VH-VL binders against q8rwq4r167to367. Designs and how they scored, part 34

Target 1, 201 residues: q8rwq4r167to367
Amino acid sequence: LALEDIDGSPSFLEKALQFIEKYGTKIEGILRQSADVEEVERRVQEYEQGKTEFTFDEDPHVVGDCIKHVLRELPSSPVSASCCTALLEAYRIESKEARISSLRSAIAETFPEPNRRLLQRILKMMHTISSHSHENRMNPNAVAACMAPLLLRPLLAGECDLEDDFDGGEDNSAQLLAAANAANNAQAIITVLLEDYGSIF
Key: E = the ipSAE of ESMFold2; O = the ipSAE of ESMFold2 at other seeds; V2 = 0.75 times the mean of E and O plus 0.25 times the DockQ between their complexes.

## First folded at step 20 (VH-VL; framework fv_belrestotug)

Design z3 (at its last look DockQ between E and O 0.67; V2 from the best seeds 0.00; counts 0 for: pae O 4.1 > 2)
Fold by ESMFold2 at other seeds, look of step 20:
Structure z3 (fold): chain C 201 residues (1-201), chain A 123 residues (1-123), chain B 108 residues (1-108)
Amino acid sequence: as target 1 above (201 residues)
Amino acid sequence: QVQLVQSGAEVKKPGASVKVSCKASGYTFTEYWMHWVRQAPGQGLEWMGVIDPSGGLTYYAQKFKGRVTLTRDTSTSTVYMELSSLRSEDTAVYYCAKDWDLEEYFPQYFDYWGQGTTVTVSS
Amino acid sequence: EIVLTQSPGTLSLSPGERATLSCRASQSVDSSYLAWYQQKPGQAPRLLIYYASDRATGIPDRFSGSGSGTDFTLTISRLEPEDFAVYYCQQYGNWPLTFGGGTKVEIK
């Protein structure tokens, strides 16, 4: 239901995604440039108080950060720990053709339908933005860097592979290295999903 | 406006230690890792290690492990690099460098650098 | 440890000329994890390129990066007086983070 309110109408998240797809494509640094945290929280509150439509004159950077705010506040990641593990296993395949096929299969066969729909919907917005990179300077790598931490939270939290668990609060240099690797993997996975969006979805 | 301001130049004798500070401003100090890189006169750049200021976890390049210590003080937004058992080849400019602005993502290229601190080791 | 070898060590060129700088890695580096820096005497390095080809904020269009795997290139399409400096590549796909030895671009 992340994309729909109880009555079946578009949610705040869906409306913000639509706004970015329509008005964000020509905005330099869209999804990367931060807006004022207090302004973003105020806009979310205004939605809850009845301002349910975005108007064309609203700041796209604020709307983009509204999307990030909603994703950050979800009770669980759009991609669960088991789904992150499946994506990581598929990504590690060295052959490009086999990797794409394995990613497609993992998403089609492993993801619960609501999670697949949510991921695909968010990636559609990201793909639209990255398709206008000549104007907005946000290519697939840049968009993935900004969004992967919000989409693949279990991977960054070290919850996807018990052998490489990253959840420790220990004063240990191996944990910092593992965190760096997880961040790189999360970005790389999302980048591939964007670059080969049509083949995977 | 991100700024990294380092402590002033140091002249040390072999066998001594040096402690260089790097004060950060213009961003949330605990959200980004801080790296240290040095440059010997007329030479290239050499990565020394990294600290996560939120918990104080560190990782050191093998060449410096056992001699370098990175610490931080979150109340003053300051990172410290201490290098012990100094020798003449440790003569260099020492830089602190911040990673990119993304919360919880560590891209490990450096968009902001301190001005550098010259450490001279001579007998 | 990934060793980055830059060539040439020195490029002697005139303003207006095209500069091509090479960075070769000892093992494959995903292009997402390659950066380029400019450094002038007495100054800290300045980020030019990240993700092998993406320009950092405020970097003019004459700077471009390309390459993948083990071979990466920084191109300055038309040298300006302020571009005469030392350039370093850096990989961040694996720890320890490593830099190339540098290419000095100097006025002929």
Scores: ipSAE 0.308, ipTM 0.707, lowest interface PAE 4.1, mean pLDDT 87
Fold by ESMFold2, look of step 20:
Structure z3 (fold): chain C 201 residues (1-201), chain A 123 residues (1-123), chain B 108 residues (1-108)
Amino acid sequence: as target 1 above (201 residues)
Amino acid sequence: QVQLVQSGAEVKKPGASVKVSCKASGYTFTEYWMHWVRQAPGQGLEWMGVIDPSGGLTYYAQKFKGRVTLTRDTSTSTVYMELSSLRSEDTAVYYCAKDWDLEEYFPQYFDYWGQGTTVTVSS
Amino acid sequence: EIVLTQSPGTLSLSPGERATLSCRASQSVDSSYLAWYQQKPGQAPRLLIYYASDRATGIPDRFSGSGSGTDFTLTISRLEPEDFAVYYCQQYGNWPLTFGGGTKVEIK
C-alpha cells in the first residue's frame, strides 16, 4: 500500500503528491529541477522522526524530489516487467484510437489492482502539473521525461524487450542504440498515458 | 552556462585526415551524449554519429563508418572527431551538438551546438 | 532510414505575415520525435521545437509546431525581422538521425 500507512492514513508519498498537486502547478520546472540531495534526504528523515505533514511554505522542488526518492526506493517497480511488456506491445499499435484502447485494456486486464491504483495516482499528479504547462512550462512530454525512468524501470533495464535475443555482447553500437530506443519508448508510453489520461483511466 | 567550443578552421589535402575538438563546459560532461553534424556549403545538415562520454561507446552513420572516429577525454571534458581519407566532398562546417538528456533519457535533438569548425579539402 | 522532405524550398514573405513550413517523413515518426531548428547565416542551428510541438526554452510563442505520423508543420504566426532564416526539421525516432533539406524564409 504505497499510498497508505498501515493505519490507513495517507503515506509520505500520498502527502507529497497532494502537495505538488496543490502548490506545484505554478512552479516553473517542477519535477524537472533538482533539489539538493542532502536537503531531500533530510526532509525524508524529518518525516520519519515526526514531521508528518508538509506545510505550504516548503520548497516544492524538495517535495518533488521526495516523490522521486520514494519511487526510486520502492522494493518493486510501480510497473512490473510483464506489465511494461504489455504497455510496450499496446503502444506499438499504429492507429491512435486502437493504441489508446489497447493501453486501456493492458492496464485494466494485466495490472494487479494495487499497481494500477498506484500508477493511476502518480499519473494524476503528473496530469495536473502538465495541465498547467503555460505557467510551469512542464508539458506532457517534459513531465514524462522526468518520471518515466522511475515508473518503467524494467523497460529501461532491458527486461521487457520482446526481442532481446538480438543484443549480442560484442557490439557496442548495438548497446547504445538499444539504450536510445528504450528511453524513447519509456517516455512515449508515459506521454500517451498523460495526454489521454481520462480515456485510459 | 553550457558551452561547446570547437577547434579552429582546417585546410587539408585530399587523402589526409582531420581531427576536430569540442570542449564542453557548464554541465556534467559524462551524463550527456555528444553528436557530430556537418553542413557542406549551401547544403543542409547531415548527422555523422554519436559518442557516450561516460564509457566511450559510439555509433556512426553508415556513410561515415570506417572513416570517422569519435573519442573523448573526460579529464578535459573534450570530444574529438577524426575524419580520414578526406575528399573535396568533405568540405563542410562540422558541428558538435549536445543532446538533451532528462535523467536516464536520451532524446536525440540538440539544445546546444558548438560554433562550428570549417574544414576545407582542396588540391 | 527516414527521409524528411521540406516544402517549400523557399518562402518569400514580408514582416507581419504568417509562415507555414512543411516537413514530410518517408515513414511514420513514432511519438512525434521531430524537432525544428532555425539557422541564420554564419551561425549554428538553434533549437526551436521538439516533440513536434514543444517550444524550447526562450523561444517566443509565435513559433508553433504541429503534426504527427508523416506530416509536420512549423508555423510562425507573425514574422519578425529576426525570423528570416533557414529552418530545418530533424527526426530522432530512428537512427540514423536525419534532417530535412531546409526551408529558407526570406524577405519579399
Scores: ipSAE 0.325, ipTM 0.720, lowest interface PAE 4.0, mean pLDDT 87
ESMFold2 (binder alone), look of step 20: mean pLDDT 91; pTM 0.935

Design z4 (at its last look DockQ between E and O 0.77; V2 from the best seeds 0.00; counts 0 for: pae E 5.4 > 2)
Fold by ESMFold2 at other seeds, look of step 20:
Structure z4 (fold): chain C 201 residues (1-201), chain A 123 residues (1-123), chain B 108 residues (1-108)
Amino acid sequence: as target 1 above (201 residues)
Amino acid sequence: QVQLVQSGAEVKKPGASVKVSCKASGYTFTEYWMHWVRQAPGQGLEWMGVIDPSGGLTYYAQKFKGRVTLTRDTSTSTVYMELSSLRSEDTAVYYCAKDWDLEDYFPQYFDYWGQGTTVTVSS
Amino acid sequence: EIVLTQSPGTLSLSPGERATLSCRASQSVDSSYLAWYQQKPGQAPRLLIYYASDRATGIPDRFSGSGSGTDFTLTISRLEPEDFAVYYCQQYGNWPYTFGGGTKVEIK
């Protein structure tokens, strides 16, 4: 229930997403600029102590980092290793139309409903921000770079490679190459999901 | 302020080795990868390889594999590039370059470069 | 390995003119992992553009990048005296990272 509390009301994460959708669209560098870590931690604790609503005067960069904090602290990745594998398989399709269709199918057919709902909700906020890139300078590539590490953790950890294009334990350069490729793939997958959001969801 | 300060110019004979240093300051040294790029006189830029200074993992462009070695000293925030079996064709300016990173995790394009170290290989 | 071919090799132009520089890749550069650098004599390269079209910090808006796939363009809408330099494209989507051969923009 990442998006809802036990009583069905919006969670801290959902409220922060709504705040960013409403107040973050005109903020230069939103989701990219870091807030003070102590201020973010204090705001999270204030929620736990009963301050359950964001107000207009709150710093959008703090709220953005609250979103990242919650995602980082989830007990498991928003997208599981098997779901990351499905997205990577679909992404590698060369034809744009077939790729988009396969991404849509992978999400619809392989994701458990809670994970699909969480991913789609976060991407909706990200799509809203990237749709105002003229004002906030956060195009789909920039938003994806900031958020993909939090959404596709198993891909960055190397837990969902389709093929082993590397020498195993003989050459540490293969490990570094794999890390670079995984990072690029994670950003690229999220970028496509943002650019073609309406076709995929 | 991010700074990459390289060691001074070198003159070497063919067959020798050269070791160029690149000292980083103004950021957390172990959190970013360091790349090496060279430029022969009147020529374009050529990527040589990369080191992750946190664990010392390296990747070398195939053209230089076997002749280039990247190392680091985390106590001085310094990367070293050693090129062996020098030839006249290795005469170039050698640059260290830091990934530009507005995000926590991705190596990216090169937004900070060292001043360059001229290596001349001549009999 | 992705080969980048820049054209023309040299542009001879006057201040105030529009410069158009081309970079063609031997393979598609996914997610537009393409950067442009400016280099003046005796200096290290300076980042201008990343992700094919995004200006780096402090770069004037007369510099713009465009393109995708295999064809990329750097445009300088009105050349200033300080813009006469060599320009390199670079792909960073695959190792080894590779650079184009450069386009020299010089005074006519």
Scores: ipSAE 0.308, ipTM 0.708, lowest interface PAE 4.1, mean pLDDT 86
Fold by ESMFold2, look of step 20:
Structure z4 (fold): chain C 201 residues (1-201), chain A 123 residues (1-123), chain B 108 residues (1-108)
Amino acid sequence: as target 1 above (201 residues)
Amino acid sequence: QVQLVQSGAEVKKPGASVKVSCKASGYTFTEYWMHWVRQAPGQGLEWMGVIDPSGGLTYYAQKFKGRVTLTRDTSTSTVYMELSSLRSEDTAVYYCAKDWDLEDYFPQYFDYWGQGTTVTVSS
Amino acid sequence: EIVLTQSPGTLSLSPGERATLSCRASQSVDSSYLAWYQQKPGQAPRLLIYYASDRATGIPDRFSGSGSGTDFTLTISRLEPEDFAVYYCQQYGNWPYTFGGGTKVEIK
């Protein structure tokens, strides 16, 4: 479980999420502003070597990048290819109320419980940050832009059946268009999940 | 810090081609897409296309497809825009613009622009 | 292709007044893929707002964006002398990217 260690205690990821929820809400550009890659790697190593708690004086940008590091290193995406397809199908519904209802249904009906729990947990942190956008300048669109590539990896990798942009072609233009559309769709899906978090979860 | 420096103004005759350079500095050139936008005198802005400098993939607005070519040289961090079969209506200021990429994601709005290159097409 | 229509074409105001600029899209612009740029004579455009409402780095609080779907607004709460310029909206939700025709904010 990405959120728990083998013994059932909170994982590195869960502790980092909790840190950001408590200390990241007033930090301008949290989740958007990068930390030094070497500093992030060092902090990950320190955890592996026994420094298992975050202290209040740690740089929130480093902790935020620790979250991203862990998500990038997961052996499988938080949202699988079939789940990404379900979300994309639901998102493409033009009516706002029908779209929200369909997103809720897709998550409830197609996600394996571990994946749903992980996604919901990460979105909870993101929702908390976006709820303080007046202080941190990170509204749902901004938070989604930073996190969607890590949550919806199969969509960005072109592994969803609904990717129409390069059907049957190897055109350079088609590949770039497909990448741009995938990126926009990933951000848009996560944005809606954040804006309507309480209705969807 | 981030800078996009374009080549100087050009005067061309109808039917000729023009090649405008855009040299990037202050960021990792291959991690961000580069767009081209033009502006005719006294007119609004018109998007022409985009290049991904890592690999050189391009997409062109339909209006310019077949006449515009975007290329890059990663060793000099430079993008080139070539527009062929010039007409007087191609008289404009041509801008390169960098999009934004936090991590692997391209949000595709333009946070930095080149200074612009005036291309005048007259007989 | 998404057409953006800006209104008014020209807005004549005095320093200290509130400016309200409109941008209407021919199709819905999902997730508010809408940006606003300021352009002064002889200069490249400058990003003001992205995601319809987010201020770019270094943009003062007097600039705010709002709207969704097809109707978007840029507001300058109290015009400063440096704010007299042309303003463009841009959609970046679909290729080709398109810009509005501009609204010139000029001294009355």
Scores: ipSAE 0.201, ipTM 0.678, lowest interface PAE 5.4, mean pLDDT 86
ESMFold2 (binder alone), look of step 20: mean pLDDT 90; pTM 0.911

Design z5 (at its last look DockQ between E and O 0.60; V2 from the best seeds 0.00; counts 0 for: pae E 9.6 > 2)
Fold by ESMFold2, look of step 20:
Structure z5 (fold): chain C 201 residues (1-201), chain A 123 residues (1-123), chain B 108 residues (1-108)
Amino acid sequence: as target 1 above (201 residues)
Amino acid sequence: QVQLVQSGAEVKKPGASVKVSCKASGYTFTEYWMHWVRQAPGQGLEWMGVIDPSGGLTYYAQKFKGRVTLTRDTSTSTVYMELSSLRSEDTAVYYCAKDWDLEDYFPMYFDYWGQGTTVTVSS
Amino acid sequence: EIVLTQSPGTLSLSPGERATLSCRASQSVDSSYLAWYQQKPGQAPRLLIYYASDRATGIPDRFSGSGSGTDFTLTISRLEPEDFAVYYCQQYGNWPLTFGGGTKVEIK
């Protein structure tokens, strides 16, 4: 649903993803560099007013922030809390081969098909950008850092189990450590999904 | 223009405490974590702890737990580091350092540093 | 915690020479969460590199970072007079945050 409009044609999100895949690969800091908030809001309004297509002369940083805007505005996270937990459990496996297999299995077995397709689609764009890191300076870690908070919102919101990352401390210290670990885990999970995209999907 | 301005040098005797301030400007104070790092004379850098100014949550390196306290005042955009039960080996330059970028959520590397505050502990 | 061991402790070179600084982690640094800093006498550290290989804003092209896992390298392709300083690596992939012991690059 997020990738198509009522009539089955590509949505604003899908069109923005296509734009970044085609025109964002050579743009230094793409997905990381913020565009002017007012420009992003204007571009969203222009779409609603009938400017339905992105053109090659549009600012890729504005389009990138349009993608982030749409993901933030989704009524639910691209990855649900239970799916985030499944990914975290699979990620913690120490063996690289077993980890990749478990991530693939978690996605295949626990994700509702629409959520799996949405995640896979967004990761495809991110993979394309990170594959051109020598031109755009956005390696897999950098792309994951920018996007993981939008994809794994329940993990960052503390709606997943992080208890084994922390043994002791005051309530204050525990909450701060949990937030930092959740952020690190979210980025690390997405990084692995990008680095091994072909094996996982 | 991001700027971190620390309070001036301190001379203390063993057993005393010291409170160093770090006033932030040029960015939204509550959106970024603030770290403290010290450097003894002729030695390397040592991470002490971090505070999230939005809620006042803290995490301290084990070496300093029980002696260091980080606080903040959001009305003045200032973080305070208090170190108690001072010893001569606490003689060092103390730096505040800002996290890189709110948008990343992850960076624990420091793009902006205060000028440093020299604390000398001597009899 | 992750211990970072920098080598050599001191590197004596002339301007124009290539400097290669090593940082070895006691365990893998997840997702290459490694930074490099330059520090001159009487000054705060200055960020050079993050994510193991990405240059910070305003850092000249002669500085480059590489490596992954446990072995990381900072290279200064052609030393300038202002590059004689102490260099620190720092990991941020695991708590607590830790720094290496430093490598002093000095005039031969």
Scores: ipSAE 0.006, ipTM 0.584, lowest interface PAE 9.6, mean pLDDT 85
Fold by ESMFold2 at other seeds, look of step 20:
Structure z5 (fold): chain C 201 residues (1-201), chain A 123 residues (1-123), chain B 108 residues (1-108)
Amino acid sequence: as target 1 above (201 residues)
Amino acid sequence: QVQLVQSGAEVKKPGASVKVSCKASGYTFTEYWMHWVRQAPGQGLEWMGVIDPSGGLTYYAQKFKGRVTLTRDTSTSTVYMELSSLRSEDTAVYYCAKDWDLEDYFPMYFDYWGQGTTVTVSS
Amino acid sequence: EIVLTQSPGTLSLSPGERATLSCRASQSVDSSYLAWYQQKPGQAPRLLIYYASDRATGIPDRFSGSGSGTDFTLTISRLEPEDFAVYYCQQYGNWPLTFGGGTKVEIK
């Protein structure tokens, strides 16, 4: 139901994605610059109370944070722990062409169709934004940095760590290093998916 | 606007300790990591360590492990760097630097720096 | 630990000239997690470039970064008087964080 309401009409998330694809491409710092949290929550509540359409004069930063709000509130991550593990294994292949092929295969073979469609839909919006980096200053790395923690939550929770990638920091600092490495891995994976979007999907 | 304001210059004798403060303003203190970097006279930049202000977890460069302690006071949005057992080679300018990270993305480059605190260690 | 080697150590140029600064890593820097800083005497460092090629907010177009893997370059297309400073590269692709030794760009 992430992209559709029960009656088959576009959900709040889908409408917000469409808004950003149309009106967010020329907005500097879109998806990176935070809006006021209470304004975002108020806009979500207004939608639930009957304001079902975004108008072109709404602040794109508020709409972008509505997308992030919805993704944070999903009952499960867009990418499950097993799917995160599959992506991480494919990403670590050194050859670019083999890596892209392995990512494509992991998505096609490991992801349940609803999760694949959701991920692909969100990445489509992100790819559209990053394709206009000359105006909005949001290249694939920047967009991935903003969105990867919301898409690959099991990776940040430590549910996907590969033993052969472990750097051996097992003292009081181990938690800090693990969090930093997980975030870097999440960003790197999403960056590749954006840079090679057409080849992967 | 983001500001990092450090405590004033210190003159210390060998064997003493120094505690430098860095007060942050203009952003949510607990959402961003704080790093410390030093620079000896005429020398390059040297990373010392980092603190996550939300939980107080720290990681130190090997060279300083055992002598440096990073702490924070969330009520005043202040990070403290204490360096013990001072030697003449610890004479340097000490900087605090803010990580750019809106949601724990951990990109470890520094978009804002404190003004620096000169610590002089002399007999 | 990734060692960053900057060259040249000193670059003597006149205003209006092009400056090219090199930073070489001892091993590949993942996803181009490489930043450049400018430091003038008596001042804190200033972020110029992150992700190897992205200009920080307010940095003029004459500064550009490029490179990937182990070889990175900072280019200043036309030196202005305020650009004579020391420049440092910094990697954040692997722990611990490390800086290069610096390149001083000085007036000829």
Scores: ipSAE 0.012, ipTM 0.591, lowest interface PAE 9.1, mean pLDDT 85
ESMFold2 (binder alone), look of step 20: mean pLDDT 91; pTM 0.934

Design z6 (at its last look DockQ between E and O 0.68; V2 from the best seeds 0.00; counts 0 for: pae E 5.6 > 2)
Fold by ESMFold2 at other seeds, look of step 20:
Structure z6 (fold): chain C 201 residues (1-201), chain A 123 residues (1-123), chain B 108 residues (1-108)
Amino acid sequence: as target 1 above (201 residues)
Amino acid sequence: QVQLVQSGAEVKKPGASVKVSCKASGYTFTEYWMHWVRQAPGQGLEWMGIIDPSGGLTYYAQKFQGRVTLTRDTSTSTVYMELSSLRSEDTAVYYCAKDWDLEDYFPQYFDYWGQGTTVTVSS
Amino acid sequence: EIVLTQSPGTLSLSPGERATLSCRASQSVDSSYLAWYQQKPGQAPRLLIYYASDRATGIPDRFSGSGSGTDFTLTISRLEPEDFAVYYCQQYGNWPLTFGGGTKVEIK
């Protein structure tokens, strides 16, 4: 389980999420600013070697990149291809009320419970950060831009496109356009989930 | 730290081609897309196209399709823009610009620009 | 192709005055994928604002952006001598990427 170790105690990911919720809200560019990749890997190793708690004096940018590192290394996407398709279908609804209702239903009905719990937990941290945007400069669009590629991997890989699939044969411009459109859709979906978090979860 | 250094000014006759270079430094060249934008004298900015340096994939604005070619050399971290069948209205300053921050997967705004290369097309 | 129309074409003001620059899109720019640039003669453009309202690194807070959908605004709350330049909006919500025609802010 991504949020718990086998004994039920909080995982590295859960502890890092808690740290960012507590200490990251006033940090300019939190989740956007990259840390040195070797420092991030070293901190992960330190956890495995017994430093199992984050302390307030640790660099929030390193902890934020620890979250991204763990999400990147998951054996499967936090949101599966079929779940990405469901979210995309719901997002395309023009009416705000119907769209929010459809997003809520898609998450409740199509997501396996572990995946739904993981997504909701990560979005809770992201919502907390974006709620302090006047201090950290990370509004919902900015947080979504940083995190959506890690959450909606199948959408960016083209594995859940609706009837608008592009031919990936010899046309390299179509491939690049499809990548840009997928990235925009992923960000837009996560932005709506953050802006309407209370209504959806 | 990030720098985009372009080749020098060029004077060309109508019907010729021009090839402008843009050498990148201070970041991992293959991780970021590169755009080309031009500006005619006294006019606004005009997007020409984009290249992904990792694989050389390109997309061109329709106005330039068939006349512009973007290429790269990963060993020198350099992008090239070639514009063929030049006309007097192609007289402009040509800029390369970096996009796609690793932390902002959806940027497509330009935080770093080359210094510009003036191309003059005259009889 | 999304056409961006900037107004006014020229804005003649004195230092200390408030400048309000408009950018109108021919169709909605989803998720406010809109940037603003400043350009001085002989220089490349300088990024001011992205995501319609977020200031780029090192941009003073007298610059602010707002708007959504088809209507966007750049505001300079109190003009400084270094702010007299041409300003461009740019959308990146759809390809091809497009720029507005520019607004020249000049000293009166």
Scores: ipSAE 0.225, ipTM 0.699, lowest interface PAE 5.0, mean pLDDT 87
Fold by ESMFold2, look of step 20:
Structure z6 (fold): chain C 201 residues (1-201), chain A 123 residues (1-123), chain B 108 residues (1-108)
Amino acid sequence: as target 1 above (201 residues)
Amino acid sequence: QVQLVQSGAEVKKPGASVKVSCKASGYTFTEYWMHWVRQAPGQGLEWMGIIDPSGGLTYYAQKFQGRVTLTRDTSTSTVYMELSSLRSEDTAVYYCAKDWDLEDYFPQYFDYWGQGTTVTVSS
Amino acid sequence: EIVLTQSPGTLSLSPGERATLSCRASQSVDSSYLAWYQQKPGQAPRLLIYYASDRATGIPDRFSGSGSGTDFTLTISRLEPEDFAVYYCQQYGNWPLTFGGGTKVEIK
């Protein structure tokens, strides 16, 4: 499982999430500032070769990118295409209270439990970071912008589009506009989940 | 260190075309969208359009549709903006601007700008 | 198209004073999709604020942004000599991307 190793102990991902929750809260631009790709890959390989714990002096930006690397490399998105569709439908409800209620219902009723647990766990780290925005400059919108593409991959791939949008005959401009709208929707959905984390989970 | 270096000033006659280059360095050129913004003398900023350097897809503001063309050369990390059928009101400083992005998300605000290229259209 | 109207057009103040700049949108803009820029004569714009309220890296904390929906504000709590410039808001919630007309903050 993404959060557990075969023996039931915390996985690399879970340990990285814990590290960011503990040491990332005061780091300006955490989750936004990229680290060197080669360094991130080296750190992942070091874990696989026996360096099983993060130490307090590791660079939080590297650890944050390790989280992103692991999420990007998952064989399937943390949120499946059908679950992304459910979230998008719920998000588009205009009443704030109804929208939050519908998001909660979509997560509770349509997500397989492993996917819900994974999403909730990642959002918990993100919520913790955004709760310290006065120090790290990462409010819910900023954290969502950095992470939503990794969590809602099917939405950005166009697999969740609810509207007819020139799918089979799109021109240059329509494709780019659709990509921008998908990215904005993904960020907006995750932002609401973060802002109302306690009500939704 | 991110840099956007634009080609030098141009003086053109009405009806001509101008092609402004913007050479990017200090980041992975194909991972970020590039925007073009202009500013007429004493006026505000006006968004012209955007190019995705990885595939060359573009979107142009309606005002410039049919007159502006954005292209790129990935081997030189350079974006080009060509504006045709120039008029005196096209006299402006033209900027390229890079947005900030992680993993194909383009938030469409501009953290780095070129130095600007003055295009003067007269007589 | 979302039209951004900045006010005032010019704000004449002395160093040490508080500057309050308004940006009003013709339709609602998600507060995550508004940026502010500073521009000095002969220079490219510089990003100050994004997502309506987040300071860009290296921007002094005397700059703050607020607002949502159609009504956004840039505040400079205590003007320094280097802050006399033109300020633009920009929305990126809807294409085409649009800028406000600018507010010039000048020495009184």
Scores: ipSAE 0.164, ipTM 0.670, lowest interface PAE 5.6, mean pLDDT 86
ESMFold2 (binder alone), look of step 20: mean pLDDT 91; pTM 0.931

